# Designs tried in a protein design chat: miniprotein binders against q5uxb8. Part 3

Target 1, 222 residues: q5uxb8
Amino acid sequence: MPDAVRRCPEDGFFEGDTCPVCDGAGTHILDGARRRQLSKFVSGALRHFPEDAGIEVDKAGWTGFDALRVAVERQYDWADAAALAGVIATDPKGRFERTGVGNEAGITTAGGRVRAAYGHSVDVTLDGTDDPVPATLYHGTAPRNVDSIREAGLKPMSRQTVHLSESAAAAREVGRRHAADPVVFVVDATAMQSDDRRIVKRGTETYTTDRVSPVYLSLLEK
Below, E stands for the ipSAE of ESMFold2; O stands for the ipSAE of OpenDDE; V2 stands for 0.75 times the mean of E and O plus 0.25 times the DockQ between their complexes.

## First folded at step 2 (miniprotein)

Design Dl1 (at its last look DockQ between E and O 0.09; V2 from the best seeds 0.00; counts 0 for: pae E 12.7 > 1.5, pTM O .772 < .8, placed apart)
Fold by ESMFold2, look of step 3:
Structure Dl1 (fold): chain B 222 residues (1-222), chain A 85 residues (1-85)
Amino acid sequence: as target 1 above (222 residues)
Amino acid sequence: SELEKRIKELEELLKELAEKLGLPEPEVEIVSYEGDWDNPEVTVRVTIGGEVIAEAEGSSVEEAEERAAEEALRKLEEKLKELEK
């Protein structure tokens, strides 16, 4: 279960028992269960169902922080501005981006705009980043998908982009969502980039690309 | 998409059956959105007049919505058959 979210009055939101800057206890914001629940709802609202959640997402994926706050407060009676800000500031997967609040994104509970860093099924265009791309990336999937992926490659399906993981372990965790013993594909990212295919880092362990042709794929054997 | 056309068909049938039973228009609500960035588990609930008729899970809002609508339709069809008995 993820750690609780706490708030240091001087240093902002953090996870765990003590502030990493001053070693103080801070104040409690969310337990781990509610943190997980809220982060999943916020991810879904920004990526998949913004209109159903009552928010408007622009072409670049942004919505107002205050509008998102209203949506989460409507969804959960225990959610508030501090809970939302804390989930965004402490997300270990880097799923959320916040702008319009300067360097106070990890502290402030009002203002600015928020978007999902990756994973959209709604039609958005995200800007790229200059982060380095590993030579090898991974994709985890259910065994039933292996033949189609070997024939046609990886396609976005219900997403805007194909999502790749930085490690086999991360890919296996993703694949386990739909299969007890997932299959992992190895992606030759160096070859893709040498063929002028763009790969962009999104979040802490996720990379995106428009598609992966079969020539770049192989199975990871156990 | 085919799924969007299917959902539209199910929603029209559900509204028609609710009218035959004298019930309010069905409401659809997202209960939860769980899972990871590329394999979510979505739960959707259909209510009529404040009563939960169906709740279903899916890998997308649309899939969960279709499943919940189908279950709600089955329940209302059962109610209509009992009423006409």
Scores: ipSAE 0.000, ipTM 0.270, lowest interface PAE 12.7, mean pLDDT 83
Fold by ESMFold2-Fast, scan of step 2:
Structure Dl1 (fold): chain B 222 residues (1-222), chain A 85 residues (1-85)
Amino acid sequence: as target 1 above (222 residues)
Amino acid sequence: SELEKRIKELEELLKELAEKLGLPEPEVEIVSYEGDWDNPEVTVRVTIGGEVIAEAEGSSVEEAEERAAEEALRKLEEKLKELEK
């Protein structure tokens, strides 16, 4: 477990109990467990799954600090700009670079660009297409999720889009990773598109959309 | 949680074993975080000195971390046994 992250108003973020510059206690930002969670997510998002995290990384690996903050806040209700800035500033392994903020990189909670200093694997995803969308799509899930989906619909977690399958069989296969006896939701893609909801083909049998309201969903019966 | 305590225990054992083998500290990293909120598909990798020791998938970060750490520990234990012979 890493040390907690704290903030000195004058000297910026530090790890542990005491500011290395002024010996002050500072203000608590993040405990060790949450620091570990956030650090792993940020590192992975920058190196391995930027598109799933909802950020864009340029050819040199850079993304905007504010875009990364939005991704982090989407993933963790407890995380904010200070938590993100602190994780970046105090990383003992030097995994992160931040530019565009001058001498304030260890202090500021806004602005600039961030990238992983090493370890990138960003050749990541199939481009969306304008290919025709089937009238019906499918989503497989564990039975325990049925009530939640009926109440709130389908939502992305850390990514910006929901994944839908072209066939009930494909959806059931996705669901098998999460339950031995998965259930399948039928998605009225025609109704969604009639309501100006965008659905994009992303793979051979995979489609993405922003969210699916309960009004477009029904359970596929046995 | 109980699972988080188990993961911490496994990671400490992994660090200890790597140290006995004269290796750098293991790095546990998320390499894939796909799926929807109700169908998460997480892949976690354990590396030492840039070499991939283990990789595992799970329906949560914690599940994938536990599986990857267990596999990495098993492989390092095998290496230790081979060096002792």
Scores: ipSAE 0.029, ipTM 0.545, lowest interface PAE 6.2, mean pLDDT 81
Fold by OpenDDE base, look of step 3:
Structure Dl1 (fold): chain B 222 residues (1-222), chain A 85 residues (1-85)
Amino acid sequence: as target 1 above (222 residues)
Amino acid sequence: SELEKRIKELEELLKELAEKLGLPEPEVEIVSYEGDWDNPEVTVRVTIGGEVIAEAEGSSVEEAEERAAEEALRKLEEKLKELEK
């Protein structure tokens, strides 16, 4: 379970018990359980069901922070602007992007726009980034999928893009959701890029691409 | 579990229908896209002979598999009815 969200009056939101900047205790915002719950809802709203959540997202996936706050407050009686701001600011995987906040520390609990950084099923066009792409990326899955992937490669499903992990460990974690003994595919990102296949960094550990042909895939040997 | 039993039953029915139609055995692919925290966003695809027959989402592997299998079964049954006419 994730750590609690706290707020330092000087340094902004942080996870855990101690401010990573000043070592202060800060103020409690959310426990780990509510943090997880709220993060799931916000991610779902921004990626998959904006209308059901009562928000509108533009073509680039953006919604107003205040609009999202209203949606969150309708969903959970314990949620407020600080809770939402805290979840966005402390997300360890970089699932969220926020603009117009005045500071990167997330001290401001109002204003700006928010979107999901990746994982959309709704039709959005995300901005390109110039972030460097590692030579090798990874994809975790269940053993039963190996033959299909070898034949057809990785393709987007209900999502707009294929998600790749920066590390084998992260990929294995994804795979563990599907099987007790997940397999990891190694993706030759260098070869893909040399063939003008676009790969874009989105989250802290997540990269996205339109598809991965089998020619770029190999099984990671345990 | 009851759900696991149901999934197996659906898979067996899918295989039987595919055989009756002279189709390759259905393949089930589960693609996990990174969900939030411990809540996986699971998408399951059923493919027959390289053609996507069904695709479903769920909050768990089991839920997604069940939905995908049910959808695939429905589509195969429809095809079977068309051939019997």
Scores: ipSAE 0.018, ipTM 0.318, lowest interface PAE 6.1, mean pLDDT 82
ESMFold2 (binder alone), look of step 3: mean pLDDT 79; pTM 0.735

Design Dl2
Fold by ESMFold2-Fast, scan of step 2:
Structure Dl2 (fold): chain B 222 residues (1-222), chain A 85 residues (1-85)
Amino acid sequence: as target 1 above (222 residues)
Amino acid sequence: SELEKRIKELEELLKELAEKLGLPEPEVEIVEVDGPFDNPYVTVRVTIGGEVIAEAEGSSVDEAKRRAAEEALRKLEEKLKELEK
C-alpha cells in the first residue's frame, strides 16, 4: 500500500508523515488507499483509456491539467485539484510528467500539461532524452512469463512499450506488483544499442524500448 | 480484432437481456488500471441504473471488458431464469 500524500505550504507535496525539507507535518491530502486508487485511474486515463475518461491527449501524450482535473472530479467525489497534483508530484515510479508550471510542479494545484512518461497502449509518440543509457538494464516480471520471454523475448503486452529498470532492485519492485516472488531478467543494453535498437530514458530510473530479443536476455539469480 | 468482435457481441446481448428484464441500458466503465507498464491490470465494471452488476480484471482493456461483460451476461441470464420460473 503506498504512503499517504500530505502538503507543506512552503515545500509542496510529500509522501509519508514528515516533510523532507522542513520536518513539518503538513496537511493531509490522501490516505494510501485513495492515493493508490487515484494514481491507478490517472495512469490508466493517460496511458490506456483517455477517451473513456473524457480527456483528449495530443500526439505526444499531453493533456491539460485542468481537463485531467475535471475527469478526476467526475470519477471520484472525494478527489480535487490538490489530490491530482499530489499524486503526480509524489509518484515514486516517475509515471507522470508535468510541464508549463516552471519550478512549481511540486507545489501548484493549477496549470500546465500532464502526460504519462511511459507505458502507453494508445497511439502516442514520446520524445526521448539524450541521456546516456546504462550498459545493463533490468526487467521484472511474473514467473508465469519466463518461458514465453525466453522463446519470444520481451514484447509489449498490449500496445505499450517495454519497460526497463536501471537496477535489479527497481525491476524486482516493478515485478512485485504482479507477483509476490517476481523474476528479474538482465538486459544487455550495450549489445542492443550496438545493433541499433532504440532505448529511451523516460523517467528517473526508467527506460523504454519497442521489444527485446531473447539474445539480449538472461535470468538474474535470486 | 477477434476480441473486439466478441466484446461487441457481448454488449449487444447484454442490451437485449436488459430490455427483456425491463432494465436501463448497461454501461461499461473502466475504473482502475494498475501494475507495471509492460503488464497492466485493468478493472472494468458493468453498471445498470447506477448499480454494479459485474466487475472483472484483465491484462488489457479489451480482456477486462470481455470478462466483465461475460460475468454481467451470466448474472442477467440467471435473473431472467428466476422470472421465468
Scores: ipSAE 0.000, ipTM 0.145, lowest interface PAE 14.5, mean pLDDT 78

Design Ds1
Fold by ESMFold2-Fast, scan of step 2:
Structure Ds1 (fold): chain B 222 residues (1-222), chain A 85 residues (1-85)
Amino acid sequence: as target 1 above (222 residues)
Amino acid sequence: SELEKRIKELEELLKELAEKLGLPEPEVYIVSVEGDEENPKVIVWVYIGGEVIAFADGSSVEEAKRRAAEEALRKLEEKLKELEK
């Protein structure tokens, strides 16, 4: 769990309990858990889902700080400009770049542009290719559903998205919820992404998509 | 609001189960919004101790929270059943 983010009125944002410059306590901005969540959201919005977050990222990866602030405030009622500025200023992994604010990037809650820090091996011009999605994903289901899935594909049921597993074993465990001896479908995630179908990582071993056409599906033969 | 009451009930049940399992308090966060402004898909994650234990989406914040909390409750109940065996 990351340290909390605090703010010194003279020296700017810092992590932990004590300002590294003046040894003052400062004012609380974010606890560790909220810092983690906001950091993940900001990183994801810049790299994986800018359109869904309501921001525009130019070909070099930049978005306006104010646009990003609006997106953050829409997502979390507890977040504000100070929370956003603090997350960016104190990021221990250096995931963010901020420009257009001179020497005030660690102090100011307004202005400039923000982007995710990219290595020379990443093409920021193309959307939807940054988040690592395995080439193959899996879906576990009851045997009675096989014929329907072969004909119509995977469709969202109670939720608005289809859930996919990282491994056949994980998919089989999910399928066990519906049948004692579930079957597993193999999903060609590479083909889906090549056809501009969006697949998003949602947890440690789970992914979501709107639906899966039968052309991407085959039964696991074991 | 009946939906808001249900969400609070689910959050209290999650907290009780987490405590019984020796886990930190669950936290429910909005991670992203997929889709356009007129047809939003709100995505919610449930965190315990820095680990995402459940997630769901919905056409509103309340619907997504309800679904994610129900999924988290299901997972914690399964863990409790395993320990009781």
Scores: ipSAE 0.000, ipTM 0.123, lowest interface PAE 15.9, mean pLDDT 74

Design Ds2
Fold by ESMFold2-Fast, scan of step 2:
Structure Ds2 (fold): chain B 222 residues (1-222), chain A 85 residues (1-85)
Amino acid sequence: as target 1 above (222 residues)
Amino acid sequence: SELEKRIKELEELLKELAEKLGLPEPTVIIVSVEGDEENPRVLVFVYIGGEVIAVARGSSVEEAKRRAAEEALRKLEEKLKELEK
């Protein structure tokens, strides 16, 4: 269970019973159960269902704090700007970024923009995500798709991106969802990035991109 | 229930459209169930081949599944129309 969220008038939001700066008790904002509920909703709205939550997320993943507050207030009659600000400020997993409020992100209940730091399932490009991309990535697929991929490359469905794996083994495992004997394409990620094609790390062994032209692809023979 | 019948019909339609598009069978996954009995929050994803094609939430498992399946169906229908042009 997560600790309660409280507010110190001088030092801002904190978790637990005692302000880490002044040792004061502060004022109650959320109990642990409601903190968990609100945190899951905010995380989901930013990562998975922004349109359903009634917020607009730009290409970099940002939404206005005030727009997110309105969404939260519609979702829960017990939640307000302080509850939202407190959940963002005290998140132990570092799931949220807030900008446009200077050093007051831990204190202020208004202004700025908010985004999820990672874990998006919607079309989002995260600014400042500089995790290095391996020189070579992999894509597993059914043998029947080889000819079309060689001609047209790798294409996403609707708003989804193309998923690439860090290893041939991981790509083969993904491809096994499509066929019992999948084949693996090798992706020249270095050449893609040299041509200003964006590749983004989305998980431990997972990368995404808009499309992969045939010139960057070769079939792994084994 | 009527809602359970509707979900089954939607899942069958999703499977049929995925087959027409040469895609693997869609999987409907309950990602989370949160809140108490008075304020339930259910999040559902629809996956095809490891990619999330639809996301929906609802105040019950059945409602969230119905909404997710309907959104997935809409997207697959749009994709089929693009290919038929």
Scores: ipSAE 0.000, ipTM 0.188, lowest interface PAE 16.0, mean pLDDT 75

Design Ds3
Fold by ESMFold2-Fast, scan of step 2:
Parts: sequence; structure tokens; C-alpha cells
Structure Ds3 (fold): chain B 222 residues (1-222), chain A 85 residues (1-85)
Amino acid sequence: as target 1 above (222 residues)
Amino acid sequence: SELEKRIKELEELLKELAEKLGLPEPDVWIYSVEGDEENPEVVVLVEIGGEVIAYAEGSSVEEAKRRAAEEALRKLEEKLKELEK
């Protein structure tokens, strides 16, 4: 079962019972069961059945947040803009991308566009492109994970790949979902590619690889 | 088990066929595991280059992986036949 979704007036949406930034209780948005149900619907609508859900996604998988909200409200009488925004903002697996809202993606209940970060089953592209990979990529994490990452590197999750961000800012925002003071690892993508380690672009600002050895990692700050 | 053996064979065939087509290595991954302990509902996706080319549901991880991999293989085989025409 996933944790409930709550909202802190100052720090935005969070999962569980206590705001990770201020330790406040916040306001209840969704119980775990409804969070799971809504997340499943949103993920499925974006990846597998947009037409059945009554939304239109463009070639790159994007739909407007407002269009998705209307679809969600049509599907569930208990869901609203806050429920949708909270599900997207607190997704621990990073299944959703939201753009057009700047640094407010964890807070705002309006605006922007939404897509599944990966996993689209509509409009499949089978021609692999070797788009240039930036020389440097980034990974945001909680400070408690630093020693483990330095020892063992970044390892695959259930998706069988490691996710990396295109910018330090994007990586830090990902890290802020889990810690008030996230740290950012710098990934030497040039060195990885020189060693024939494959890195693939997925989504707007996200890249994937099998794993990242400690030799390619350094902390952005101390 | 025989299912585990079949899944490994399918994963190898997928990698070979994707390489022959000039595509990135396919990723087979678990999208969700839901339902009751006695009635699990597993969804598996197959991705190439960040795009889903197949998905399947099953009553176990192994069954869902086999079904998703077989569908992906079918699609890649059909694409190869078109190119060899």
C-alpha cells in the first residue's frame, strides 16, 4: 500500500503523516488506497488508454494538466485538482513529468502539461536514435544515502535502469521530494560513454543507464 | 522452472532481434503488482529507447513477463520481415 498524500501550506505535497521539511502534520489530501487508485488511472490514461479516459496526448505524450484534471474528476467524484497534483508531485518512482510550472511542481494545483516519464504504449517509435548525451548528468538523493552510493554506486531499481537528470537543478528538485537538504551527485557521462557504458535519453530531461560505478561519481558540494 | 527458462530464451531473442534492427536493448520491467495475495495482478512492460512496445498482464511476475516478451518479439519479427521484403 502507498502512504497517504498530505499538503503542507509552506512546503507543498508530501507522502506519509509528517512533512519532511517542517515536521508539521499538514492537511489530508488522499488516503493510501485512493492514492493508489488515482495513480493507477492517471498512469494508465497517459500510457495505455488516453482515448478511453477522454484525454488527448500529443506525439511526445503530453496532455494539459487541466484536461487531465477534468478526466480525473469525471472518473472519481472524490478526486480534484489537489488530489491530481499531489499524486504527480509525490510519486516515489518518478513516473510522471510536469512542465510549464517552474519550481512549483511540488506545490501548485494548476497549470502546465503532464506526461508519463516513460512507458507509453501509444505512438511507439521503434527507430532508435543516438541523440547526443550531455557530458555531465546529475542524480539527486538524500544525504543519508551518500556513503552507500560512494561505496556501491547507483544501482538499478525495479525498472532495471538508473535515472539521471540533465541539470543539477532538476536533480535537486527530484531530491527535494525525499529530503529538505538533498545532495546532488555529478555523473561523468563522457567517461561512462568512453568505457562503452550506454546512456539513453528518456523523456524531456531524463536519461537512463544500467548502473553508475563510483568511479564516475562526485558530489556537487563537499 | 520451465517458465523461467522460456523467459530467458525470450529475453535473449529480443536482444538479438533489436540489435539486428539497429534498436537499443529492450528493457523488460514490472509496472505494477496489485490485487489480493491469492489473486495478484501483475503488469509488465517492454521498452525500447524509452517507448513501450508491448505490455501484458498475468497472475504472476513470470507469466506477465513471458506474455509481454512474446508480444514484443512478435512485433520486432514483423518489422524485420518488412525490411527484408
Scores: ipSAE 0.000, ipTM 0.140, lowest interface PAE 10.9, mean pLDDT 75

Design Fe1
Fold by ESMFold2-Fast, scan of step 2:
Structure Fe1 (fold): chain B 222 residues (1-222), chain A 95 residues (1-95)
Amino acid sequence: as target 1 above (222 residues)
Amino acid sequence: MKKVKIKVTIETDDPEVLKEAIEIVKRVAEELAKELGLKVEVEVRIEGNKVEVTIEIEGVDEELALKVAKEIAKELWKLAEKKGVRVVVFVTIRE
C-alpha cells in the first residue's frame, strides 16, 4: 500500500481506481510508492525540517502551497503541483490542513496555505525504541556546513532532532535539499549508543537523535 | 496480564510549553485510565528541550494503546495552537 492517486476533472482527487462521485477512471497522478514517498517528505518538511526543505513556516505552522510545491519539485523530478495537491487532499490520516481555497481544497492545484494537522490527524510512528540500530549511520549536508559540523557536531538548529540515514546513498539524497553536490558524514552509531546517546528509529531506514558530537563523526570522502 | 508501554516524545523550543505539555500528558492519561477502568503508571524523563513520557498500562492491546496516544497528541496539538508554537509528538508502543 497505499492506493494510487487519480484525478477527476469535475470531482477532484481520489484514491484507488474509480471516482467515488461519478465512477469515472480519471487521470493517473501517483502510484502508491511515489504517493508514500511524497507524503513522508511533505509531512517531514512541515513538522521536522522546513529549513532543509527550503520553506518558511510561521509560528502557527503554515507555509504557502506554492512554496511547498517548489520544495517538492526540487526534491522529486516526477512530482508537480497536482501530485502535491493530490497527496494533501487524499491523505487517509488527515495529516494536513489547507486553507485559503474555499470549497476547492480537494480539487485545486494552486493557492492557499498548508500546515501539519493538529489533534487526531497526527502521524504516529509505531516503531519499537529498541529496534536494532545499524552500527553506522549517515548524514547528508551542504559543503558549506562542513567546518561548523567538524567544530560543533550535528545540532538540530531549525529542526528539533538530527536526522540520520541508514545508507550513504540515502543521506546523499537527503543532502540534495541543501546543495546540488552534497557531502556525507559517517556517524559511529555504536559508539553513540555505548555512551548512552539515544538514537530512535523513525519509519523505514530513518533515524533521529538529539545531537551528534564531533567525536562520532567522520567525513565520507569520495 | 500483558503490559503495554506507550512512549510519548515531546519536543518544543519553548520551555513554558514543555512544562504545560507534561501536565497535560499526565492529566489525559489519568483521565482516560479512570474512564476505561485501567491501571496506568506514568514516568517522565526530561532532556533539554525534549521530554519522554512513558505510560505503562495493563490489559490493553496495541489498538487501545494507539487510541490513548492519539488523545494525548490531540491535547498537545491544541496547546501548541493556543500558544502559537510548534510541538513535535512521536509515539512508540512496546508490549
Scores: ipSAE 0.000, ipTM 0.188, lowest interface PAE 11.7, mean pLDDT 73

Design Fe2
Fold by ESMFold2-Fast, scan of step 2:
Structure Fe2 (fold): chain B 222 residues (1-222), chain A 95 residues (1-95)
Amino acid sequence: as target 1 above (222 residues)
Amino acid sequence: MKKVKIKVTIETDDPEVLKEAIEIVKRVAEELAKELGLKVEVEVRIEGNKVEVTIEIEGVDEELAKKVAYEIARELIKLALKKGVKVRVWVVIEE
């Protein structure tokens, strides 16, 4: 499950319990389940079914924020402009672009244009409820780390948790931050959960866990 | 020749929705393959309320495989929203 969306009056939308800028609690906008549901609808409408959603997308992929808001409000009686703005502003994967509002894209509930981010992933996950973790997850890393990972597994380094992606492509993108030609490990998430290892969803396509034993890992061949 | 596999995982408690989703995947894959002049093989594995559909296409590059995956995803997203049934769908490309 993704974290809830909240709003700080001064600093704008954020996910989780406290504003990253001022440490205030802010105001609740969407719980995790509704955030996920709305995010999938918005992503789908922009990328896959604009006509069914009742919006028009220009040749460059843009639609008006207000047109998208009307589509959202028609689809869900619990969603409003703040819910839409919050979903767009807090997307951890940067799947949305918003222009025409200057530096206020993380704050404003009106105006501008929205489109799906250029060069999106081929991975699509749909779920209509709370959620089981995917059967398979992925971890991208630099080739120099392969031997240590095969021997000791994935361990949290400076971070408290190990970060996993829901697709090989997403894991490769993460790995490119550390190496030009990253390698990808396949994680048997079903086996981990069967052994009572906890995996937590963090945003749309990212998961965390305390560690991953070598028995759950295999190297994805390039 | 490069072989690309597209894996679709569908999970639902409604067997009628499961059947409909499988038929959508097959139809979209077959229509696109026919339009592009490509050979496609479809394998279906059913385990209770979960189904895995593997689509193997010969001679395609990654970009074309992504287009096929996106079109499949589009139809399945429409089904999930239209029916109001809780459905889990995974689309992954394996090389």
Scores: ipSAE 0.006, ipTM 0.287, lowest interface PAE 9.9, mean pLDDT 72

Design Fe3
Fold by ESMFold2-Fast, scan of step 2:
Structure Fe3 (fold): chain B 222 residues (1-222), chain A 95 residues (1-95)
Amino acid sequence: as target 1 above (222 residues)
Amino acid sequence: MKKVKIKVTIETDDPEVLREAIEIVFRVALELAKELGLTVIVWVTIKGNKVEVTIEIEGVDEELAKKVAEEIAKELKKLAEKKGVKVEVEVEIEE
């Protein structure tokens, strides 16, 4: 179990019972169990399911701190800006980067941008022209993401790949983990391959690619 | 941040040993990714009795990337030799 997160008025967020800088007790923010739960959600939202979490990440993987806070508050009624800032500031693995707040990243509960610095995710692929890629693949997502995807396509975070399913049913099952009524995009994998876009088999029946332009996408009718 | 590529070539005449070697490479990559909090992508190409494994590590600074690449190369070579498999390792740091 991770240590609790506390806040020192002068030195910012810290883990455990005692501020490492001033030896003060500070104020309680999160117990260890909630810290672990929130950290998993934030890491997952930035690395694996930003669309389902209702956040947008740019090509470099950045999202606004306030947008991420809104997503966190929707997910957990006990979490707030301080809880999010604390989880990011005290992460022992350094999984998060925050910019746009100068030297205040360990202290401030507002502003700036956040991205995944790196993670413990592994994608295994069989690389070769001999492995058949289906002509059509699928991507499940929350309905709220439809307009953004139609406009900008499916985008990877800086250290992520776009995950594609072999069937519409499989894509819907993936989407159901994050939305009650997910929607499915159809991906023209044949056109992508013809344009020298790389699609690789993960090591199961799922496929990954670095991005999908809107020209290869259409929305599957519900 | 830097990207590191580690290319491992594994050869054996025993298909079952080859499959075990591939599984070991996959497990070692996963273990290091979890312990170091890194994103690791593994590509495996099988050509008869030879397997080429490319491990890409993303989202690290140069110093950490070099240490991770060295540790991965060391563990993969050590494990493969223990299983009686021939291994060649090449490391490339991009960007």
Scores: ipSAE 0.000, ipTM 0.168, lowest interface PAE 14.6, mean pLDDT 69

Design Fe4
Fold by ESMFold2-Fast, scan of step 2:
Structure Fe4 (fold): chain B 222 residues (1-222), chain A 95 residues (1-95)
Amino acid sequence: as target 1 above (222 residues)
Amino acid sequence: MKKVKIKVTIETDDPEVLLEAIRIVWRVAKELAKELGLKVRVVVYIEGNKVEVTIEIEGVDEELAKKVAEEIAKELKKLAEKKGVKVEVEVEIEE
């Protein structure tokens, strides 16, 4: 069983019962069992299942500490920034690297980037399949929404995806549900896919995506 | 035409064995996505000494689903032979 993780206010995180620097008891952060659970999850997320954990890992294996914290908090209701920082700082096998926090890597509960010391994910997606997606897609909307869409792009309503059509005519038909004279946005699907934005076919001529940034949008002019 | 859910449950007190099992599942899932030209969704949940992996594949029939489950089970067979390691594989087919 690994030792518990504790925190010394001056010397940072340590394992066991006594600070190796000042011999103080410190504050309890994580027991041995939870330390093992969290270490296992963090190691797996960084090395094996980053996309599923909801984090983005670059080609060098780095992810933001805050992104990793969000993933950890989603996985375990008992884990927080201190638990994550402590696991990383005290790992006896040296499985993690943290950068971007200067000389405070063993102390700070915020900021920086983290990666697995022994490995990283490179250009491998869990869905190595590309659905055939047209180069151009369309989105029909009410005229009153044009300014908002130009500023913020297309965003889903609560827990819904953004719906896109294969043709301007189909997009207009969808838009008629919201306005008698809908307008149509042209979506540069080729550019979205080149930027690794996912678009999924949902029906005969309907596609969905999480969001469409304004850079991919233009208003279809008459 | 059908959606297949493959649930893999792995239990062990050895964290390195759990990480190895996860690596095997990810490798097999990626190989299947590439070879079959299908989207393979993988969800991993780790809780204590237990890992649950759910693999969802759309556009497969029952025969292909069984072959996929068998391939995953075969890859995990060596881990299942270790003392203190338990592996279970369950397949669900939805239309």
Scores: ipSAE 0.007, ipTM 0.157, lowest interface PAE 9.6, mean pLDDT 73

Design Fh1
Fold by ESMFold2-Fast, scan of step 2:
Structure Fh1 (fold): chain B 222 residues (1-222), chain A 95 residues (1-95)
Amino acid sequence: as target 1 above (222 residues)
Amino acid sequence: MKKVKIKVTIETDDPEVLKDAIWIVKYVAELLAKELGLKVEVEVRIEGNKVEVTIEIEGVDEELAKEVAEFIAEELKDLAEKKGVKVEVEVEIEE
């Protein structure tokens, strides 16, 4: 079970029984079971099911803290702004990023924006296999993304990692989730591995990596 | 290519527990669809105090299927420990 969440009036939210700054007991906010429950909902809403949770996330993954609070209060009658702020502030896996509140992100129960943090993932428990990686992989995307990908490469947005397919056909199928007429990028997996970039096999035709620099990418020609 | 069917059954008289279980399973299904680029179909059947959730996933090998089932079981562990709550997770791999 995760530790309970408590709040120090001066130092903000903390996990466990004693404030790490002043050694005070603070005020109880959430027990471990409710902390886990709320954390899973918030993570899922931000990363996987915002529409089902009744929130809107912008292109960069941000949603307003107050909108997220309303969603949380609709989902759980025991949860409030302090519970939400505490879960975000004390998350040991670093799944959340909060901005627009200055240095008060660990203290305040109002304002700002929240999004899922990149590079820290609830999929940490879904480790891939040590199976060999093909020399060439593929990534399907909407045509509107081509220019940004050529300039900045492939980076995760709402996902924790970049997903690559074993075949052009599989990549097009994945791309159809984002556009009716997707395009496919060719990824030089051999060059990535030679440069010590990690690529992990996750399924029969699916691979993941943190980022893909433009130097490894080319647009698939017809 | 293997097709995997994961069946999750939850029985309890507490409607909040059923609600929580459904959200946890949806969370895992969305995680698989978005993070791994997998085709995932979820069917939820409610029969009184029992909920049966069937998750069908295409394009996974046996090792990943086991990891997914273990992840689901771990996410439901707190619910399974409550008095009067019964949780079962079953994996069927179709060739």
Scores: ipSAE 0.000, ipTM 0.153, lowest interface PAE 16.5, mean pLDDT 72

